# VHH binders against p49116: the designs that were tried, part 54

Target 1, 238 residues: p49116
Amino acid sequence: EGPLLSDTHVTFKLTMPSPMPEYLNVHYICESASRLLFLSMHWARSIPAFQALGQDCNTSLVRACWNELFTLGLAQCAQVMSLSTILAAIVNHLQNSIQEDKLSGDRIKQVMEHIWKLQEFCNSMAKLDIDGYEYAYLKAIVLFSPDHPGLTSTSQIEKFQEKAQMELQDYVQKTYSEDTYRLARILVRLPALRLMSSNITEELFFTGLIGNVSIDSIIPYILKMETAEYNGQITGAS

## First folded at step 19 (VHH)

Design E21
Fold by ESMFold2, fold request of step 21:
Order: C-alpha cells, then structure tokens, then sequence
Structure E21 (fold): chain B 238 residues (1-238), chain A 119 residues (1-119)
C-alpha cells in the first residue's frame, strides 16, 4: 500500500483572530484554541488510514488522544499564536484568583504545574527545531495509539502507528542524514504528552467555548462536519 | 507571501570580508543562503534552523563563512571572511515554509545581492 501521509497532510496553517488585543481576554484565547482544535480534527479526518477505521473507531481514537494532538499543535504553532503571551495572561489571572480566594490552593498548584510542563514541552520542541513533516508524523503516531483503554481494532491501529514510525524514520534519515540520533531525540519527547490533563486544557483554553460540556462530548459532531463548515470554524468566518 | 530582501553586496579584495543581510517579513522559517556564479548553476552556501540550534555549510565555505539570524529583527546574516575570487556570485536568501534546515526545495527567494571579489 501507499504512504500513510502525503504532502497534503503536512500543511498545518493556523490563522489567528486579528488583531491580537492589547489586553488578552477569554474570548480571544478561546477563539484561538478553537481554531487550533478544528484544524487538528480536520487534519486527522483527512487521513485515509483514519477514514478506513470507521466512524466508531474514529470517535474512540480522537476522544482518547485529542489533548495530545492539541498539545502538539500548540508546540507547532507556538510562535504564530504567541503562546507564551497567552500563558502569561492565564498565570496573571490565576494569581488574582489566589488574592480573591476564588480557587483552592490545591487546584491552583495543579494548574501551575501543568502550565510549567506545557511550557517546557514547547521549549524542548522548539530547541530541536521540529519541522512540519516531523510534526505530521508525530501527530500520526499519537493518533494511531493502540494502547488506550477500551479500543477495538487495536491490531490495525498498531499497524498504522508502525507505518507512521517507519515513515518518520525514513524521512529523518533522508533529510538529516548527518545526525544519526535525531529520531531518538524526537521520540523521547512524546511521553510528556501523556502527562497533560485534558481537564486542565479545557479550563485553560476552552472555558468560553462550550461552558460546562467537555470536549469529548462534542467530538462525534466535530468529526461529522462538512469541509466547508470546518473552514468556517478554522478561520472564524460567520 | 513571505518577502525577502538581500543587502550588503559589493566589491571586495581577495582575503577581505563582507557581511550580507536578508530582511524578511517573518521569522517562522528555516533559512538559507545560495549563490550563483557567472556561468554556473545556483548552489547551496549555508542554512540555519528557526531557533539557530542547527547550521549547515557547503564544504567550499566551511570555516570562512558564518550564517546567523536575529529573529527579533527578522534578519538573516552571512559573514564572509577570507574571500576568494571563486566566491564571486549573486547571493540569494531563501526560506523553507516547513522549517527544514536541510530542505531539498526552498519556497521563497529574494532577488539577490551581487558580490564581486577582485584579485
């Protein structure tokens, strides 16, 4: 069979709400994060191997891995979205909540530790200069993870993950042939993704989008959307 | 469309030095210098990753040329030392949209700046 990903799956262009406001607000942060989420879901749905698994398996996979895909998207798009500025604004808001006694100390500690882990992950990816092809393969490895609880068709999912791993290996060896350790350096970054909490991601980035409903409850609807509707959500068009 | 504008070319004596600049309309790209000498094909000179963590040089310029960038100013540099007559060329700035600092194909190109090395 042919390659798991083609060049059309490498393009990943995030367009930010324009202009960035002088003072960041919940609406700007939620709109920016929503665009990235829809871009990530559109990307996953476009992969023929993903389509071949069927609708129920698609929903189960995305529910299990959406936060990891979103986190890879944050790292890939950190510069264009000014992620450091967004995270700084969130930290300032949390500091105000401490002073006003609006949030428990244990919850604030959890959120701050998560922000620090996210910043460290994004910094490590930037220092490695992960390219767009490498990000596409890393996202595919994460998407086709057979070890999440409750999955069926795990043998086929594992075969697709192995194919993504092979394509990444071939790409790195061809493109960066003088650096025999680049593949290993890239792959050892992935375990950090499993430490990221989807609950905290929702609180940081999605509070204004869906109120009290979780992202996993809307996944089936996102995956069923028409391509034109995706483009509207990715660009914020009305 | 990414805009790339080279500057700093000119006439210099063999053994001399010259610094080229390339001003870009953005900095989220891996970038490179290429050159085209009289009657020759365009050839790779040097490349640098988005963060500057990685650089790569053609064998003909190793030890003499240094590529660098200042992302706050969206500017790419090429410091050329110990210049030789065979370094005479039009020098082009190039950028890769996927961030590959060992790119097989660059997506954006400047119009070039001329460097002439006199004996």
Amino acid sequence: as target 1 above (238 residues)
Amino acid sequence: QLQLVESGGGLVQAGGSLRLSCTASGNDYAMAWFRQGPGKEREFVASISRSSSYTYYADSVKGRFTISRDNAKNTLYLQMNSLKSEDTAVYYCAADQYGRWRSPNYDYWGKGTRVTVSS
Scores: ipSAE 0.763, ipTM 0.901, lowest interface PAE 0.8, mean pLDDT 89
Fold by OpenDDE, fold request of step 21:
Structure E21 (fold): chain B 238 residues (1-238), chain A 119 residues (1-119)
Amino acid sequence: as target 1 above (238 residues)
Amino acid sequence: QLQLVESGGGLVQAGGSLRLSCTASGNDYAMAWFRQGPGKEREFVASISRSSSYTYYADSVKGRFTISRDNAKNTLYLQMNSLKSEDTAVYYCAADQYGRWRSPNYDYWGKGTRVTVSS
């Protein structure tokens, strides 16, 4: 049996909408996020092990972990996205909502804390200088998580997760042999992903684009999206 | 594609110092210096991670050379102190697209800058 991931799964190139506006409006943010989401989902779809689970299981799996995948994607693509600028823009937009009394104090706090957690997570990953291979394996680990309720084929999922972990371990040992604690240092970042609210992430990044449509509801369509359609989204003018 | 341009090479006396620069068309890469002396194979000198959190040096240059980078300027540096005749080489800048500062295979290379250390 071959490896879980190949070199083709290491490449994770996000194309940002062009041109970049002078002011990062909600549309630009949502479009950028959408592209990342699509990229993340299609990345998952490109994994043979993922395909082997079947459409229903795949959908359920992605529904369970899309926020974690997305967040890892944010971290990985933070530079090209100018994530700090995006987050700042989001905060500014939220300020408008606050001024209009559209949000409760508690909700504001929750949202701001979420933004903080996102920024801190991404900063921590940047400080660790996580490479493309490590990101690929980390994404696989979170993708093939048996921890979510209601999943089918949990034995297979667990097997794939273990394989991802083993491959990551081998990779880190081989590539960074002088840093014996690197693997552990990387893995201890994963719990932070579980603290991220999918609902808040959805609200921050996607409400301006999909309106009342939930990410949960569109995941099956994204997974079935043709490559040509996806490419059109990437190369399309925003 | 990433463009790398080395500069700062020249003639220096043994025991002297020299600072090399490598200007990159981007900064989202792990970077490294290599060198190739006369009649020798290209050898690793030093590498640095994207955030500069991690550096690695060949044993032959440890304590004498310092690799650093300025991401705002998209520039990689190699400070070379206590230069020896053995350090005479063409120095190359390299980049890894996946951010591996211990890359087994760098993707992009500069044309090199010549360093000559006279005894």
Scores: ipSAE 0.889, ipTM 0.951, lowest interface PAE 0.4, mean pLDDT 93
Fold by OpenDDE, last read:
Structure E21 (fold): chain B 238 residues (1-238), chain A 119 residues (1-119)
Amino acid sequence: as target 1 above (238 residues)
Amino acid sequence: QLQLVESGGGLVQAGGSLRLSCTASGNDYAMAWFRQGPGKEREFVASISRSSSYTYYADSVKGRFTISRDNAKNTLYLQMNSLKSEDTAVYYCAADQYGRWRSPNYDYWGKGTRVTVSS
């Protein structure tokens, strides 16, 4: 019993690889993305309610929502990551693949639309000026989603999601009392996360490091790692 | 650790205008201006969100003061028009580490710049 999140869950600081290269190569992009992924998983692990679900349920839950958590992380860390620059670099790398006829026209369109959706989502979040507390609660709402197929303990997950929603509501009412519709304005952004393909996200941000290994397959290893080990790359977990 | 440095303070006649600046070592923060007059407690003046999408003003300065920012220059501004003697104060720049443009508690503060409005 008690709040789902505490002040310790609000801090979400991403450390970028150093030094930043003048040319953002695939390795830098993948390493940056990996660090964000690890940070997101570590954040989830730090929540007592998440721990209470057990290892198997936790793994299934993260497998279901990692793309949404990652995308929220991109939005939250867009400034420190120089996300627009990273996305531009990804597009440039894709252009090379296009010139080499490695992708079908339909796939190119699909990938480019996905990049556009990512950028638009992050821009929309920036314009809303979502703060650290709001991001923490939004991530919790996304994490504790009971409507994914194959989940166990769905009643408990739903309870945690409701707590996250209530705490967010209370926070917004207290902090932004003059903006009556802020909560609704924030929540209506969440459906955009479900329209984004995890497969395309994985291909864009992680293919350079994990090769033929899937994010789905490495999630259990990430969740078992000690906090000090999160500084490693996804390839180390493979 | 965020560093904030205010500038632009000085002596101005009543009815005049003045523009304050605050240079920050970073731009990923919600920012605000506060002021402290002689014998008075520090009071809120205005706040602005990271993207500038949202601004908020104290009733005493509404219609006269404008808060703005240039993120490319890591600079916060306060345009003060129609200045009054009661606007005399040391003006402080503040930042919230969580990006709350309606922050209950700002984490970083500048040393302040003095504004004196003469009759």
Scores: ipSAE 0.889, ipTM 0.950, lowest interface PAE 0.4, mean pLDDT 93
Fold by OpenDDE, fold request of step 21:
Structure E21 (fold): chain B 238 residues (1-238), chain A 119 residues (1-119)
Amino acid sequence: as target 1 above (238 residues)
Amino acid sequence: QLQLVESGGGLVQAGGSLRLSCTASGNDYAMAWFRQGPGKEREFVASISRSSSYTYYADSVKGRFTISRDNAKNTLYLQMNSLKSEDTAVYYCAADQYGRWRSPNYDYWGKGTRVTVSS
């Protein structure tokens, strides 16, 4: 078998809705997030090793790690997305809702902390100047995580994760030979992803678009979506 | 497609200083300077990451040249001090689309600006 990832898996280009409104409304935020989610999942789908696991296992993997993939995507696409602006808008919307709705103090704290963690994570990744190859491998590592409950083919998943890690190591050693500890510095950021709540992420980015439908429930449909259909949505979107 | 335009080249005396600029049509790239002297191959000079957190220099220019960038202005700079005759070259700006400040292959290149150091 060849490498886990190829050069085709390094490209990760997010197309934002156009035009960007003067005021970032919930719809714009949700649409932007949805595009990133779709891009992330279709990226996963494009990996031969992922395809080899079968539909059921694929679905289970994505269900387990979609939040981490999405978050890495946010970090990678932070500039194109104007992520800081989006997060600020989310905070503003939240503040309005807090005044009108009966959210508990604890819940408010959790949500605000989550937003802070997202921003901090993305800032940390930017400061590390993670490149496209490194992002691709990091996403593969989180995708092929065998430590999620309920997974089948865990041995195979573990092998793929190891392969991703090895390829990343080789890449970093080759590309950044003068920075001996770069690999470790990059990998140490991954635990932060596990501390982020998928439920809160879903609430912040997707509640205005999907309503009562969970990301978990739509993942199988996204994974089955035709590439042409996705591309059509991107090019035809206004 | 990213566009890169170098400026700031000229004639300078040995021991003098010169500051080069490269204006880019975008700022989401790792950037680098290269140079090509008379009868020589193009050689790496310096590189800088997107956030400027990382810089790298060729041994021949280390301690004399400083690479920097202003992302708000989409501009890359090369401050050249203590210039030597061997620094005479056409200087090129380059960018890597994947953000590799140690890129094995830069994707975009400027047309270059000429620096001549006289003795």
Scores: ipSAE 0.888, ipTM 0.950, lowest interface PAE 0.4, mean pLDDT 93
Fold by ESMFold2, last read:
Structure E21 (fold): chain B 238 residues (1-238), chain A 119 residues (1-119)
Amino acid sequence: as target 1 above (238 residues)
Amino acid sequence: QLQLVESGGGLVQAGGSLRLSCTASGNDYAMAWFRQGPGKEREFVASISRSSSYTYYADSVKGRFTISRDNAKNTLYLQMNSLKSEDTAVYYCAADQYGRWRSPNYDYWGKGTRVTVSS
C-alpha cells in the first residue's frame, strides 16, 4: 500500500531522431511520435499498480486511454518535439490539399478543429507551468480511468485513480502552498483530453505507420515487448 | 548536462542597484537565485517558472529584487535595487530539471558571482 508513484516514475526524457531534416516530413513526424508513444507505454508498464492489474486488464486499459496519455506526452514534450513547428507544417499541407481538392471540406474542418484544440490544450498546460511530477500524476489519473466502456476490475482501477489524485493533491499543496487553487486549475484541464480523437491523432502523427493499422491494435505487442527490444526502438536514450 | 554561468557581480554602495545575469545552455527549466553570505548557509532568493508565469521571492528581498528570464537568449536575470549590507553574498544560479519553481532541491548550479555592498 505504498505510494502509487515514486521518483523513478517522474523522469520522462524524449530524444528526437537525428539528424533533424531541413524540412519536416511525414517520416520524421511519425518516427518522433512513435518514440513518444513507446516512451509513454514504457512509463505505464513501469508502474507497480499497473503491473498488479494483470496483462489482459493492462491491455484493455491502455487501449482505452492511449490517446490521452499521448496527448499529455505531447504537452510535456512540446518544446523538445518542436510541436508548434510540426503542427504548422501539417496545417500548410492541409491548405495545399484544399487547393488541390483532395479532401472533403467537412474532413478538413474536423482535422483543423482538432489541431486548434490540441494547440489550446498544450498552451494552457505550458502557461500553468505543469511540472514533471504533476505530469506523472496526471498521466496516472488518465491511465487509471475506471469509466471507459468494457473495462474489468473497475473498482481496483478506481482505487488507483483516487490514490493518484490524493498524491497529486499532497504534492501540489506541499510544493506550491502559496497557490490554493493550483490543483483545481490543473484538474479542470483533464476533460479536454476526452475531446481528442484517436482517429485524427493517428492521421496527424502516425501517417506512414504501416497502412491502416490502428494504434490500439498494436498495443498488446508494445506491452509484451522485451525491455532490450523496447530500448532499441526508442534509440539512444529514454 | 545543463551549464550555468553567472555574471554581473561587483562592489556597489548601499542603496544602489545591480543586475545579475545567468547564461544557460538550455531554457526548459524552472530557475532560481540563491545566495551565501559570509559565515552563513546558502539561502533561497527568488525563483521563476519555465514560462515566467510564476515567480516567488524570499521575504527579505520582496519589493527590492526582480527575477526575470529571456528564453530566446537562455538567460536568467536578477535586478537588485535598494541594496543593503546584508545582501553581500555569492549569488548562485540554479535550475530544476522537472520544472518546479518551488523545488525542494535544484539539480544544476552555477559557480556563483560575488556581490559586495559597502556601507
Scores: ipSAE 0.771, ipTM 0.905, lowest interface PAE 0.7, mean pLDDT 87

Design E21
Fold by ESMFold2, fold request of step 21:
Structure E21 (fold): chain B 238 residues (1-238), chain A 119 residues (1-119)
Amino acid sequence: as target 1 above (238 residues)
Amino acid sequence: QLQLVESGGGLVQAGGSLRLSCTASGNDYAMAWFRQGPGKEREFVASISRSSSYTYYADSVKGRFTISRDNAKNTLYLQMNSLKSEDTAVYYCAADQYGRWRSPNYDYWGKGTRVTVSS
């Protein structure tokens, strides 16, 4: 009826744990990533179109796309997170695991390839200087993706995705009118998100999460959290 | 709260050159220069994206002014060449928190540095 997103959905402020340790450790990385995850879920839940889909559909949708939303969040917040430093620390740790015979060479190769794909995606988004409005619409496009298997209400989800795409188009044409190819350059980056493995994301960023529980399994509980608890998880407050 | 401090203004002859600097407390912003001449509204001069991949210039300065930035030093620059008396103004550094180098509204502003171009 109205616009899919309002200006309140553009603000996406990540606050990092303080102070940053001299040597990054799994707890700092996991806390940083957890704040981003909760910020992303809070963002998704705040969208009226998302609320309109109903609880079961909302849960199914986020379970299908949380890794894509998280990856867009990494790209958007890469500077404030010092993501390049975090990834370098992870690479060094993997290198030690080879030397100490702790992981198979094939698994480490798989994880290293994923890190390189993630770095390339983030670098390409930075080179395009994707702005906060564009990120909000891109996140909406990946959130309202009707082609994930097992989803209900796919017709309604597709309508919301088309609306997000049109609002992105209108925004880019209005804001960057001198660059007629900008929309196309932005949209061709999105398929790379489907290549990101949620399993590997969990290993890279969420190793310290309680009990090695998959993010997929806790999403229903995250989506039902009280607003005050969301804010606590985003900022790390007790 | 981003802090922006301009410097490098002064008196210069028409046809001369001047380089302005703006020191920031952070660098994850699209940035711009604006100016306000005596008795005039503040007007856009030039903008630059976070990575420096994109720049945009007002027609009145295109070809004469160059915007650049050094993210390691959190510093924005404006190289002003072939200066005209019409370029006399207070020059302001501005930043957009959403990273729009074609921003309709900038969120953070410096206090300005005065440039006077004599004939």
Scores: ipSAE 0.775, ipTM 0.906, lowest interface PAE 0.7, mean pLDDT 88
Fold by OpenDDE, look of step 19:
Structure E21 (fold): chain B 238 residues (1-238), chain A 119 residues (1-119)
Amino acid sequence: as target 1 above (238 residues)
Amino acid sequence: QLQLVESGGGLVQAGGSLRLSCTASGNDYAMAWFRQGPGKEREFVASISRSSSYTYYADSVKGRFTISRDNAKNTLYLQMNSLKSEDTAVYYCAADQYGRWRSPNYDYWGKGTRVTVSS
């Protein structure tokens, strides 16, 4: 069998909506997030091993890990997205809601903690200077996680995850041979992804776009989109 | 496409110091310095990660050269101390599009700046 990932899977270029508004409004944030989500889904679809699992299994996998993939995408695209600015804008919007007494104290705490976790995760990844190859493999490891409930073909998923891990290991050893603990430092960041709430992520980044519709419910449709449609969504060319 | 412009080259006496600069049209890249001496192949000098968390040096320049960057200014630096005649070369700035500070193949290159160390 050939490698799980190829060079085509390393490229992960997010195109931001244009023009950037003076004030980052909810629409801009949601559109940016949507593009990232679509890019992530398109990336997953581009992996032959992913396709080999079949539509039902693919859908289940993405439903289980979309938040983690999205978060890795945020980290990877933090600079182009001006993520700090986006998060600050989100906080400002939340403050308005707080002033209007629209949120409970507990909810505010949860949301703020989530934002903090997102920022910290992205900062930690930036400090580690994770490169495009490493991100690709990390995303693959996250995507092909067999430990989600309700999955079919778990043995095959596990096999793909192991392959991703091995390829990452080989890559890190080859590229960063002087740093013997780099692989470990990278992998230990993955648990942080599972500490993040998909619901809160959805609320922060997608509520203005999809309203009461869940990301979970639209994932099957995204995955069935034609390539041209994907390109239109991620570039805004449509 | 990333543009790289080196500056700061010149004539310096052995034992002297010189600081090179490389201005980039962007800052989301792992950066590196290379050099090519007369009749020699291009060789690696130093590299630095995007956040500056990691640096790497060729053995020939360790302890004498320091690579650094200012992302706010989109500028890469190479502080060269205790210069030797063998350091005479055209120095090139390079960038890796994937953020690899140990890149096997840098994608973008400057035109170079000449450093001449006299005995």
Scores: ipSAE 0.872, ipTM 0.941, lowest interface PAE 0.5, mean pLDDT 93
Fold by OpenDDE, look of step 20:
Structure E21 (fold): chain B 238 residues (1-238), chain A 119 residues (1-119)
Amino acid sequence: as target 1 above (238 residues)
Amino acid sequence: QLQLVESGGGLVQAGGSLRLSCTASGNDYAMAWFRQGPGKEREFVASISRSSSYTYYADSVKGRFTISRDNAKNTLYLQMNSLKSEDTAVYYCAADQYGRWRSPNYDYWGKGTRVTVSS
């Protein structure tokens, strides 16, 4: 059997809304996030192994790991997104909500901690200088996680995850042979993804655009989108 | 499409120093220096990761050359000290689109800047 990923799966180019506003408003942030989400989902869809699992299993997998994939995407696209600026803007918007007494003290703390975790994760990935291939494999490892509740075909999912892990190992050994512990350094970052709340991520990046609709509920539709629809989404919202 | 423009080349005496610059139209790339001497094949000199966390040097320049970058200025540098006649070459800036500072194949190349070391 051939490799899980090919060079075509390494490319991960996010196009930002244009023009960038002088002041990052909620709409711009949400649009940017949506584009990243769509890109991430369609990336997953482009993997033959993912397709082989069937629509129901595919949907279940993405529902289980979309926050992790999105977060990896944020890290990977941090530069082009000006993520630090976006996060700062989000914090500023939250401050307005605080002034209006719309959030409890505990909730504010949770949200701020989440933002900190996001920034810390992205910074850590940047310091590690994770490359496009490594990101692709990490996303695959996250995507093909068999330990989510309610999944079918868990044995097959596990096999795909093992393939992703092995290919990553081979890649790192080949490309960065002088860095013996690079693989370990990379993989040890993955647990941080599981500690992040999908609900808070959704609130921060998507509430302004989708309102009361959950990411969970729209995932099936995203996965069924045609390429033309996807392209229209990423070019027509601004 | 990334554009790379080298500068800073020139004539220098053996034992002298020179600093090369490479201006890039973007900064989200792992970058490297290569050189090609007269009658020689192009050879790797040094590479640097996007965040500068990692650097790598050819054995022939280790301890004498320093690769660095300023991402705010979209500029790559090569500080060359203790120059030797063997360092005479056209020096090229290169970039890897996937961020591999140990890239097997760089995607973008500059036109090069000539360095001549006289004895």
Scores: ipSAE 0.861, ipTM 0.936, lowest interface PAE 0.5, mean pLDDT 92
Fold by ESMFold2, look of step 20:
Structure E21 (fold): chain B 238 residues (1-238), chain A 119 residues (1-119)
Amino acid sequence: as target 1 above (238 residues)
Amino acid sequence: QLQLVESGGGLVQAGGSLRLSCTASGNDYAMAWFRQGPGKEREFVASISRSSSYTYYADSVKGRFTISRDNAKNTLYLQMNSLKSEDTAVYYCAADQYGRWRSPNYDYWGKGTRVTVSS
């Protein structure tokens, strides 16, 4: 019985549209986010354990966890994305919308709280210096979450999650043997992912997907894409 | 490709101090110093995480050497105090693309800077 992930599943390299614009640019933010989304879906699809669950289960899992995977991707790629700059630009845009009375006070509060939670999560992951192997296992743990409603094969999904947890434990203890609390520190970050709203993530990063069209609705298409088409979406190549 | 350029090597008397620098073309890496003495294998000296929250030192340099970094300048440092003749080596800057400051294999290497400690 082999490992859940191989070294090919650890590589997670995001390329950004160049150069970063001086001013808020919805196209730049949406293209950057789309590249991360497609990279995250390609990563999930490449895992043999994920493939073994079958197409219907794959679609259900990704629909349930895409926002958590995306959020982990934001934290992992925060430096290359200049995420803090993107979030600051979004906050400035929201402040202008308040002055122009374009959003309700309740919605603005909800969105600002989400931005704060996202910033706090990403900062906490950066301060822990979560490495690429640890991110890969954390993503596997959130991907193989058996507690989402409507899932089939829940027992097998739970076994894959337990395997990811065990492999993360073994990795951390071998690699960072002098830090006996590292595993606990990184695992307690995962509950914060459940506080992230997929609807607000779509609003912040995927402007241009209107309420009747959502990431949930395009996931089956994304999961069936050919590798060459993925490469085009990940790099923005035409 | 990440580029690493060391500087600050030179001749120093035993008991003296020297500060090495490594300028990088990026800063989203865990980084380390290695050294290779005459006729010896390359050996680990010290490493630092991307945020500087975590450091690790070889036993032979603990208490004498300090690793640090300035991510705004993409620069890694090694402050070497209480130098001994056994510290004579070519010092190499290294980086791990996966952010492991306890990496078994580093992906990027500089060409080295020579440190000579005279008796």
Scores: ipSAE 0.752, ipTM 0.895, lowest interface PAE 0.8, mean pLDDT 88

